# VHH binders against EKC/KEOPS complex subunit cgi121 (cgi121), part 170

Target 1, 174 residues: EKC/KEOPS complex subunit cgi121 (cgi121), of Schizosaccharomyces pombe (q9p7j3)
Amino acid sequence: MILPLFPETQVHVFVYENVSNCAAIHEQLISQNPIYDYAFLDAATILYKKQVYSAIIRALEDRRDEQMKTKTIHSEVILSLSPKTEISSAFRQFSMTKKSKNIVVVKIDSKLTEEEEFERLDKLVEGNRVEFSDEELQKLIDFKVLKKNYKLDPSTLENPLASILSSIALRGYS
Below, E stands for the ipSAE of ESMFold2; O stands for the ipSAE of OpenDDE; V2 stands for 0.75 times the mean of E and O plus 0.25 times the DockQ between their complexes.

## First folded at step 17 (VHH)

Design zf2 (from ze62 with K102S; framework vhh_7yz9_2; at its last look DockQ between E and O 0.94; V2 from the best seeds 0.87)
Fold by ESMFold2, look of step 17:
Structure zf2 (fold): chain B 174 residues (1-174), chain A 120 residues (1-120)
Amino acid sequence: as target 1 above (174 residues)
Amino acid sequence: QWQLVESGGGLVQAGGSLRLSCTASGFTFSSYRMGWYRQTAGNEREWVALIAKSGRIDYADSVKGRFTISRDNAKNTVYLQMNSLKPEDTAVYYCTARLYNSYGPTEDYWGQGTPVTVSS
């Protein structure tokens, strides 16, 4: 898709459930294999489409402003999900691990249509694609992890979206 | 060839101050985002403070209010004023220079690092 503020930047987001090869994908990410140039997120940390889009927008804004903290735009998305400025904690909390079961995969600066990008990604991920929707994400979330990552308290339990989005947008501002 | 030369590191008592400097040559300084990262033993590098060519500044949460980054384009130098130092600030501090195009970083230069030790 095309974000209004970034009309030249094509973005695709995919969700996979029951992924059997996260360990193999993890090895490819460590080796910086360019075929795996995506952001691989643990779906247990993602409740809303807007959560992912807000992190993408924040990463693109930092790229535009020449203030990226990490090496790639995809690693910047992972950092941008975090309420904290520390890179290592963001990766620990949000990135896919060898033990992940369900993942959200982001491609920024794609030269391909969504279907073409899916065809390539599907050769890499051994799992079942599901729709990128709040309904499907809700089935995959771990609420205990979400509450811990964003320090949600009982007063935000019914509608955590605003708290999460403000954490992403305001990270680094006092 | 490009060069980044850090200076100003050393040993200081907790609560004290240090001023790091990084002087650049071999590239158009005013076109680069400048910054400081630090690395503690056994850990990955973490960003500390960044200053874009536009003058926009970002600080890591751990140093906000205590550290100040600035740049002097006429002297090709970026500075890090570090006040109210804590033992946790002990690290090797790296000066960085990064050039961007519309797709992201295209040049990513690192100094050799300057050690800072904060004793209690």
Scores: ipSAE 0.773, ipTM 0.912, lowest interface PAE 0.9, mean pLDDT 92
Fold by OpenDDE, look of step 17:
Structure zf2 (fold): chain B 174 residues (1-174), chain A 120 residues (1-120)
Amino acid sequence: as target 1 above (174 residues)
Amino acid sequence: QWQLVESGGGLVQAGGSLRLSCTASGFTFSSYRMGWYRQTAGNEREWVALIAKSGRIDYADSVKGRFTISRDNAKNTVYLQMNSLKPEDTAVYYCTARLYNSYGPTEDYWGQGTPVTVSS
């Protein structure tokens, strides 16, 4: 996929459910294995495609403006999902953990087609690929976690998307 | 060879102020994004304030309104004015320089750090 504002950057997003090897993946991420150069997100924290895209866009903007806070564009995506500016908080809130069952995987700057990238990623993730859609994401979301991460209340729960996007877009702004 | 040297850290009472300085050498200062991170024992390093070569400035929420980052390219120096300091600001503060190309970061330089202790 190509984002309109970043036509030179190819982005792929994949969703896996019932992943059995999240702990193993997590260890590889800790060791900074280059083969695992993706953003691995806990699907329990993702409700909308636009949430992911918004984070990606923000990360790309930070890169464009040379203001990345983290080491990699993928880590920046994780940070960008958070309404908080703390890196550690963002990772705790949104990144895949050893206990995760369902994950969203983001690849930025891929040189491969979506299918080719999937073939590579499929070797790393032991789970079932599902469509990257709001419908599928809604099946995987933990609303308790979502509410906590974005401090959603009854007034904002009427339109969670707007609240989430606002939180992402306005992070760091008073 | 590149070098980043921090100064200005020390002990200060809550509500007090400190001004950190970081002087760079060995690379083209004006081409780098400069910034400050801080780290406490047992925790990961967190960003505090960043100033791009374009002049864009970002602050962490915890310091916004209290800290001010600035740079003087003629002096190869980046500053962090810290006002209204709090005990939770206690940390080792690290100066950083990052170089970007069209594909992202290419070089990262870090200072040795300067300790800041804010007593209650």
Scores: ipSAE 0.918, ipTM 0.960, lowest interface PAE 0.5, mean pLDDT 95
ESMFold2 (binder alone), look of step 17: mean pLDDT 82; pTM 0.824

Design zf3 (from ze62 with S31N K102S; framework vhh_7yz9_2; at its last look DockQ between E and O 0.96; V2 from the best seeds 0.89)
Fold by OpenDDE, look of step 17:
Structure zf3 (fold): chain B 174 residues (1-174), chain A 120 residues (1-120)
Amino acid sequence: as target 1 above (174 residues)
Amino acid sequence: QWQLVESGGGLVQAGGSLRLSCTASGFTFSNYRMGWYRQTAGNEREWVALIAKSGRIDYADSVKGRFTISRDNAKNTVYLQMNSLKPEDTAVYYCTARLYNSYGPTEDYWGQGTPVTVSS
């Protein structure tokens, strides 16, 4: 996928359910294995495609402006999902953990087609790929976690998308 | 050979102020994003304030309104004015310089750190 404001940056997003090797993936991420150069998100924390895209856009903007807070563009995506500016908090809130079952995987600056990237990633993830759609994401979401991460209340739960996007967009401005 | 040297840390009472300085050498200062991170024992390093080449400034939520970052390219120095200090601000503060290309960071330099202790 190409984002309108970043036409030179190819982005791929994949969703996996029933992943059996999250712990193994997590270890590779800790060891900074370059083969795992993706943003691995816990799907339990993602409700909308626009949530992911918004985070990606914010990360790309940070890169464009030379103001990334984290070491990599993918870690910046994770940070960008959070309404908080703390890196550790963002990772605890949104990144894949050893206990994750369903994940969203983001690749930025891919040189491969979506299919080629999938084939590459499929070797790393032991799970079932599902469509990257709001319909599929809402099946995987943990609303308790979502509410906690974005401090949603009954009034904002009527339109959680607006609240989430506002939190992402206004991070550091409130 | 590059170098980042921090100064200005020390012990201060809550509500007090400190001004940190970081002087760079060995690289083209004006081309780098400068900033400050801080770290406490047993925790990951967290960003505090960043000032890009373009002049864009970002603050962590925890310091916004209290800290002010600035840079003087002529002196190859970045500053962090820390006002209304809190015990939670106690940490080792690290100066950082980051170089970018179109795909992201290409170089990262770090100072040795200057300790800041805020007593109750």
Scores: ipSAE 0.922, ipTM 0.963, lowest interface PAE 0.5, mean pLDDT 96
Fold by ESMFold2, look of step 17:
Structure zf3 (fold): chain B 174 residues (1-174), chain A 120 residues (1-120)
Amino acid sequence: as target 1 above (174 residues)
Amino acid sequence: QWQLVESGGGLVQAGGSLRLSCTASGFTFSNYRMGWYRQTAGNEREWVALIAKSGRIDYADSVKGRFTISRDNAKNTVYLQMNSLKPEDTAVYYCTARLYNSYGPTEDYWGQGTPVTVSS
């Protein structure tokens, strides 16, 4: 997949359900193992494809402008999901944890096709791949978590997309 | 042999001001994104203020409106003016310099840190 504003940056997004080895993956991320150079997100926090794409775009904009706050483009995606500037809060709220059951995985700057990248990722993740779609994401979301992370009121909860996207785009602009 | 040397930290009462400075050597200062991070006891470092070589500035929510970052390329120095200080600003403040290519950071330099304590 190619984003219009970043035509030379190939991005792949995968969704896994019923993942049994999140604790092992988490240990590899802490060890900074380069084979695990992906953004691993808790799917309980992701409702829309556009939520993920907006965070990717924000991270790429900050890289372009030489204003990344974290060490890697993948960790920057995790920060970019948050409406707030604090790194530790963003990771606590959106990153895969040892207790996660379903995950969204992002690869930026891939030199592989989607299926080639999947072949590599599938060796690392013990779970069932599902389609990256709003339909599948809606099955995996925790609406209580979503409401808390983005401060959604009941009137916006039925279709919160605009509120979520605004939070991602406007982070840091008071 | 790069070097980043912070100064200007210390003890100040709430509501007061401090100006931190960080002088760089051993690299071409004007090519680097400069910035300040801070770390409280038992926590990870958090970004505070960043200034790109282009002049773009970003501030963390917790300091916006109170802190001002600036750079003087002729003196190889980045500054953090900290006004209206609060006890929660108490931390060790680290100067950082980062070089980018089209794929992201290629060099990531950190000073030893300068402690700031804000008392009531």
Scores: ipSAE 0.799, ipTM 0.921, lowest interface PAE 0.8, mean pLDDT 92
ESMFold2 (binder alone), look of step 17: mean pLDDT 83; pTM 0.829

Design zf4 (from ze36 with K102S Y103F; framework vhh_7yz9_2; at its last look DockQ between E and O 0.95; V2 from the best seeds 0.88)
Fold by ESMFold2, look of step 17:
Structure zf4 (fold): chain B 174 residues (1-174), chain A 120 residues (1-120)
Amino acid sequence: as target 1 above (174 residues)
Amino acid sequence: QWQLVESGGGLVQAGGSLRLSCTASGFTFSSYRMGWYRQTAGNEREWVALIAKHGRIDYADSVKGRFTISRDNAKNTVYLQMNSLKPEDTAVYYCTARLYDSFGPTEDYWGQGTPVTVSS
């Protein structure tokens, strides 16, 4: 997929459920293996497609403006999901862990079609691909985690999208 | 051979102020995003303040309103003015210089670090 404001940048997003090898993937991410150059997110933290796209846009804006806080665009996506500026807490809250069961995987600057990228990614992830859609994400979310990560109160939980998107867009500007 | 030399660290009482400086050589200073990160014992480095070559400034939540970053391209120097210091600001502060292309950072330079201790 190509975002209108970043027409030169191809982005793919994949969702996997019932992933059995998150511990192995996690080890590869810690060792900075370039084959694993994706953002691996815990799907328990993601309710909306727009949540992921907003974080991608924010990361790309910071790259464009030469103000990235992390080393890679994929780690910047993980930071960009957070309402707070601290890198370590963003990774703790949103990144895939050894205990994750379902994941969202983002590739930025892909030179491959979606299916070519899937074929590559499918060799790394032991799980079932599902559609990147609000319908599938809703099945995988943990609302307790969502509430904690974005500090949502009862009035916000009725319609959390606007609050979540505002947190992503306004981080660092309040 | 590039260099980043931090100075201005030390011991200061809570509520006090300190000014860090970082002088660069061996690269075209005005082309780089400059910034400060800090590291507390047993933790990873966290960004503090960043200043782009064209002037955009970002601050971490924990320092906003208390710290001010600036740069002087004629002196190849980036500064961090730290006011209203708290014990939680105790860390080693690292100067960083980063060069970008369209895919992200291509050069990422770090100073040796300057320790700052804020006593209660």
Scores: ipSAE 0.783, ipTM 0.917, lowest interface PAE 0.9, mean pLDDT 92
Fold by OpenDDE, look of step 17:
Structure zf4 (fold): chain B 174 residues (1-174), chain A 120 residues (1-120)
Amino acid sequence: as target 1 above (174 residues)
Amino acid sequence: QWQLVESGGGLVQAGGSLRLSCTASGFTFSSYRMGWYRQTAGNEREWVALIAKHGRIDYADSVKGRFTISRDNAKNTVYLQMNSLKPEDTAVYYCTARLYDSFGPTEDYWGQGTPVTVSS
């Protein structure tokens, strides 16, 4: 996947359901194992592809402007999903946990094809790959968590995408 | 041999002001993104304010409107003007310098930190 505004940056996004080894992955992330150089997101917090892309774009913009808040581009993606600026809050809200079952995995700056990257990632994740689509994401979402993360109310739930994207885009502007 | 030296921390009453300074040496200051993070005991460091070499400034939500970051490249110094301080602002404040290439950060430098205590 190539983003229009960042044509030199290759991005891959994968979705896994029924992941049995999230705890193990989490430990590797804590230990900063370079093999796990991905953004691991809890799928329960992701409703739209555009939500993920928006966060990626925000992270890439931060990198472009040399204004990343976190240490890595992937951690910046996690931060960028949040309507809040606090890093700790963003990670608690959106990152994969030991208890996660379904995950979205983002790779930025991959030198591999999507298939090659998948083969690599598939060795790390013990779960079933599903299509990265709104349809599949909607099956995995926890609306309670989503509502909490983005402070959605009945009025904004009519068009949650707009609210989510606005929250991401306008983070730090209000 | 790089160095970041913070100063200006101390005890202040709620509603008061402090101005932190960070003086850099041992690297090309103007090429680095400068910033301030803060940390409380038992918690991870959180970013407070960042100023890129090209002038982009970002503030954490918790300090926006109250804190102002600035830099003086001629003096190799970054400042944090903290107004309307709150007890929640109590932390050790760390100066940071980050160098970037096209793929992201390549160098990160941190000061030893300066404590800020805001009493209620």
Scores: ipSAE 0.921, ipTM 0.963, lowest interface PAE 0.5, mean pLDDT 96
ESMFold2 (binder alone), look of step 17: mean pLDDT 83; pTM 0.833

Design zf6 (from ze36 with S31N L99V; framework vhh_7yz9_2; at its last look DockQ between E and O 0.84; V2 from the best seeds 0.83)
Fold by ESMFold2, look of step 17:
Structure zf6 (fold): chain B 174 residues (1-174), chain A 120 residues (1-120)
Amino acid sequence: as target 1 above (174 residues)
Amino acid sequence: QWQLVESGGGLVQAGGSLRLSCTASGFTFSNYRMGWYRQTAGNEREWVALIAKHGRIDYADSVKGRFTISRDNAKNTVYLQMNSLKPEDTAVYYCTARVYDKYGPTEDYWGQGTPVTVSS
């Protein structure tokens, strides 16, 4: 997605399926290892590319406006996926866990091309890269989790995008 | 030599009010995003209310409509007016100050906290 308000901010998004080392990655994130400075999301919670880009845009807007709630832009992306303002629930609901099987990985402020960033990330993640696309994301989503995270009723599950994007955009403004 | 000192906490009955203050020293207060976080036993700190140097204010969902943040740059002080208090507002409240560059926070300061207890 084109980021018109953030022309100098390079963003890369990767999707991995069948990841075997989420527990090891999780340990590195807890240890705050700077090599792992990415947002690691559980792909079971992500249905659309626009869901991820909307969270990135919201995090960047909060950074621009000096209103980040978390310590890093990557943790701010995780918060920004949530319809709620609470940090702990956002991480519980959207972050990769030790039990995750498929992940979405976001890098903001990259100094590298997409290929170069992939080469670095591929040394950290033991899994199969797939395309960041709505088609691939739909194969990895857990609709029960999506319904719970965004409080979707049966009528919105046929086309939940508008409800999800509204939740991301309007969190904290009402 | 920087310092953030919170005051105004205490015990209050549900439905009551408290006003917290946080006075800053050792840095140029007007350049900082100020704010309040709170922490309950066994949990991580959660943001409550934030006020940017340029005036944008954000509130957590749980306090919106009940709490009001404000700042007085001449007195180097940020305030949190807490009305209609509920038992779930019981926590240690921390004042925080941040400054940003284009990549994010470069300074992030915290007070020692002021306890607030809201009785059922």
Scores: ipSAE 0.744, ipTM 0.903, lowest interface PAE 1.0, mean pLDDT 91
Fold by OpenDDE, look of step 17:
Structure zf6 (fold): chain B 174 residues (1-174), chain A 120 residues (1-120)
Amino acid sequence: as target 1 above (174 residues)
Amino acid sequence: QWQLVESGGGLVQAGGSLRLSCTASGFTFSNYRMGWYRQTAGNEREWVALIAKHGRIDYADSVKGRFTISRDNAKNTVYLQMNSLKPEDTAVYYCTARVYDKYGPTEDYWGQGTPVTVSS
């Protein structure tokens, strides 16, 4: 897909459930294997498409302004999901771990079609692709983790999207 | 031949202030994002404050409201005014310049660091 504010940047987002090789993927990420040039997110921490897109947009804005905190656009996406500015915290909160079972995978600056990118990614991820939708994300979310990550309380749980988006958008501005 | 030289570090009591300076040479200073990182022994460097070439400023949560980053392009110098210092601010502070291409950062340049010690 193409984001309106970033027409020259192609973005793809994929969701996998029942992934059996997260540990293996994690090792490749640690070793900085260029074949794994994606943002791998724990689906347990993602509730909305807009949450992901908001993080992507913020990361792209950081890049546009040459104000990235991390080393790669994909790591910046992970950071951008967090209400905190600390990189380690963001990764701990949102990145795929060895124990993850369901993941959201983000590709930025793809030169491939969505289908082509999927074929490429499908060779790396051993799981079942599901639709990138709020409906599917809601099936995978861990609300305990979500509440913790965004410090949601009963007053904000009625509309967690607004709180999440505010946290992402206003990170570092409060 | 990029070079960054920090100065201004030292020992200060909690609640005190320090002003760090970083003077750059060997590159067109005004064309690059500058910033300050800090590192304690056994830990990774963490970003503290960044100032883009177009003036955007970002602060880490831990220093926001207390630290102020600024730059003087005419002097090829970036500053970090640190007020209300806390013991947890104790670290070696590094000046950095980051190079970008259209896809993101390509290289970081670092100073040798200036130590800051905040006593309780």
Scores: ipSAE 0.919, ipTM 0.963, lowest interface PAE 0.5, mean pLDDT 96
ESMFold2 (binder alone), look of step 17: mean pLDDT 82; pTM 0.818

## First folded at step 18 (VHH)

Design pk2 (from pi18 with S30K; framework vhh_7n9e_1; at its last look DockQ between E and O 0.83; V2 from the best seeds 0.85)
Fold by ESMFold2, look of step 18:
Structure pk2 (fold): chain B 174 residues (1-174), chain A 123 residues (1-123)
Amino acid sequence: as target 1 above (174 residues)
Amino acid sequence: DVQLVESGGGLVQAGGSLRLSCAASGFTFKAYAMYWGRQAPGKGREWVSGITWRGRSTLYASSVKGRFTISRDNAKNTLYLQMNNLKPEDTALYYCAAGIFPFSTDFSDYEYWGQGTQVTVSS
């Protein structure tokens, strides 16, 4: 997927399953260790590549327009996944926690190739990399969490893409 | 029922202007990115322009940049294309499209399509 509106912004997205050190990573994020400057998402909340890229595009548009609500582009991606405007709610719903088992990791403004960024990230995450694909994301999603986060009803759970992306698009509008 | 209905086409001399409209109904317009495409007789579809759901970002095909302006009015559920300095090679069926993904130049990412309005530019 190419981001035609932001062609000079290098973005990498990685997926890890069976991560054993989420508690350690979480501690490093709390301490604001700059080596961990990524968005760490709980994969149980992510069903589609387009879900992640929709949040990224919204965050990049807001950064360009000086409309960001959070301090970093990575935290803005986490906020941008949420249908709600409250920053704390977005982080509780979508961020990796100490108890997470599978994660999606986003790097924006990377100066490295995908494989160079992966090599760096792989030293931080104790887990198994899988492809960033809808097929792999589908294996890691928790549909009960997805339904709750986006207020999906049973009629939309079979193909929820439009509902999810609409929620991302409409955050902050009445 | 989702509908995208284009209007504003017609016959115009080279150098002239037209403003196309695309009236949307049956879906939440403000959640969708919107696009214009065109198809000349005997040619494949050509991507012309797109605009993000909030109207903050636009992109244009090189063949129309500087001459065409895309805009949207989310209160009226309407997309526009202002076409200035028209050339005979702009002659085509112009259609609008909608995609829930925030922005893509790939036609396969669009969910809804209009039937089109004819623009004919005579020399």
Scores: ipSAE 0.795, ipTM 0.908, lowest interface PAE 0.9, mean pLDDT 93
Fold by OpenDDE, look of step 18:
Structure pk2 (fold): chain B 174 residues (1-174), chain A 123 residues (1-123)
Amino acid sequence: as target 1 above (174 residues)
Amino acid sequence: DVQLVESGGGLVQAGGSLRLSCAASGFTFKAYAMYWGRQAPGKGREWVSGITWRGRSTLYASSVKGRFTISRDNAKNTLYLQMNNLKPEDTALYYCAAGIFPFSTDFSDYEYWGQGTQVTVSS
């Protein structure tokens, strides 16, 4: 996928359910294995495609402007999902954990087609690929976690998308 | 209530300049991407320009690129469109729009629209 604001940057997003090797993937991430150069998100924390793309766009802006808070674009995507400025909080809130079952995987600066990237990623992730859609994401979401991460209340739950994206947008503003 | 109120339109001679403003109220302005569109008589609405939440990124239609500049002042809840080297084909009703998504060229992604301000460029 190509984003209009970043025509030179190819982005791919994949969703996996029933992943059996999240613990193994997590260890590779900790060791900073270059083969795992992706943003691995816990699908339980993602409700909308626009949520993910919002984070991606913000991260790409920050990279372009040399204002990233993290070391990599993928970690910046994770940070960009969070309404909090603390990197550690963002990772706790949104990153895949050893206990994750369903994940969203983001690749920035891909040189491969979506299918090629999938084939590559499929070697790393032991799970079932599902469509990256709001419908599929809604099946994987943990609303308790979502409400906690974005401090959603009954009033904001009337329009969860707006509330979530506003939270992302307003990060760093006081 | 949400309001987007455009101003700054008028009659200008070809080659002239105008600066449009869009005053926003009733929503968290800095949490929305902002856009300009326009509609000439007998034509459909045309996408003109967009700017992201923080004003860090902008995009322009090819027809206005190099001549128009979109900007925003989040402290004033105001969107701007500086239009230079205006041409008769720029004649249109100019609309301000707001979208919660960081950026989209799809009108269906915009939550709020203004009533528009008329820009007329004479030859």
Scores: ipSAE 0.913, ipTM 0.949, lowest interface PAE 0.5, mean pLDDT 96
ESMFold2 (binder alone), look of step 18: mean pLDDT 86; pTM 0.869

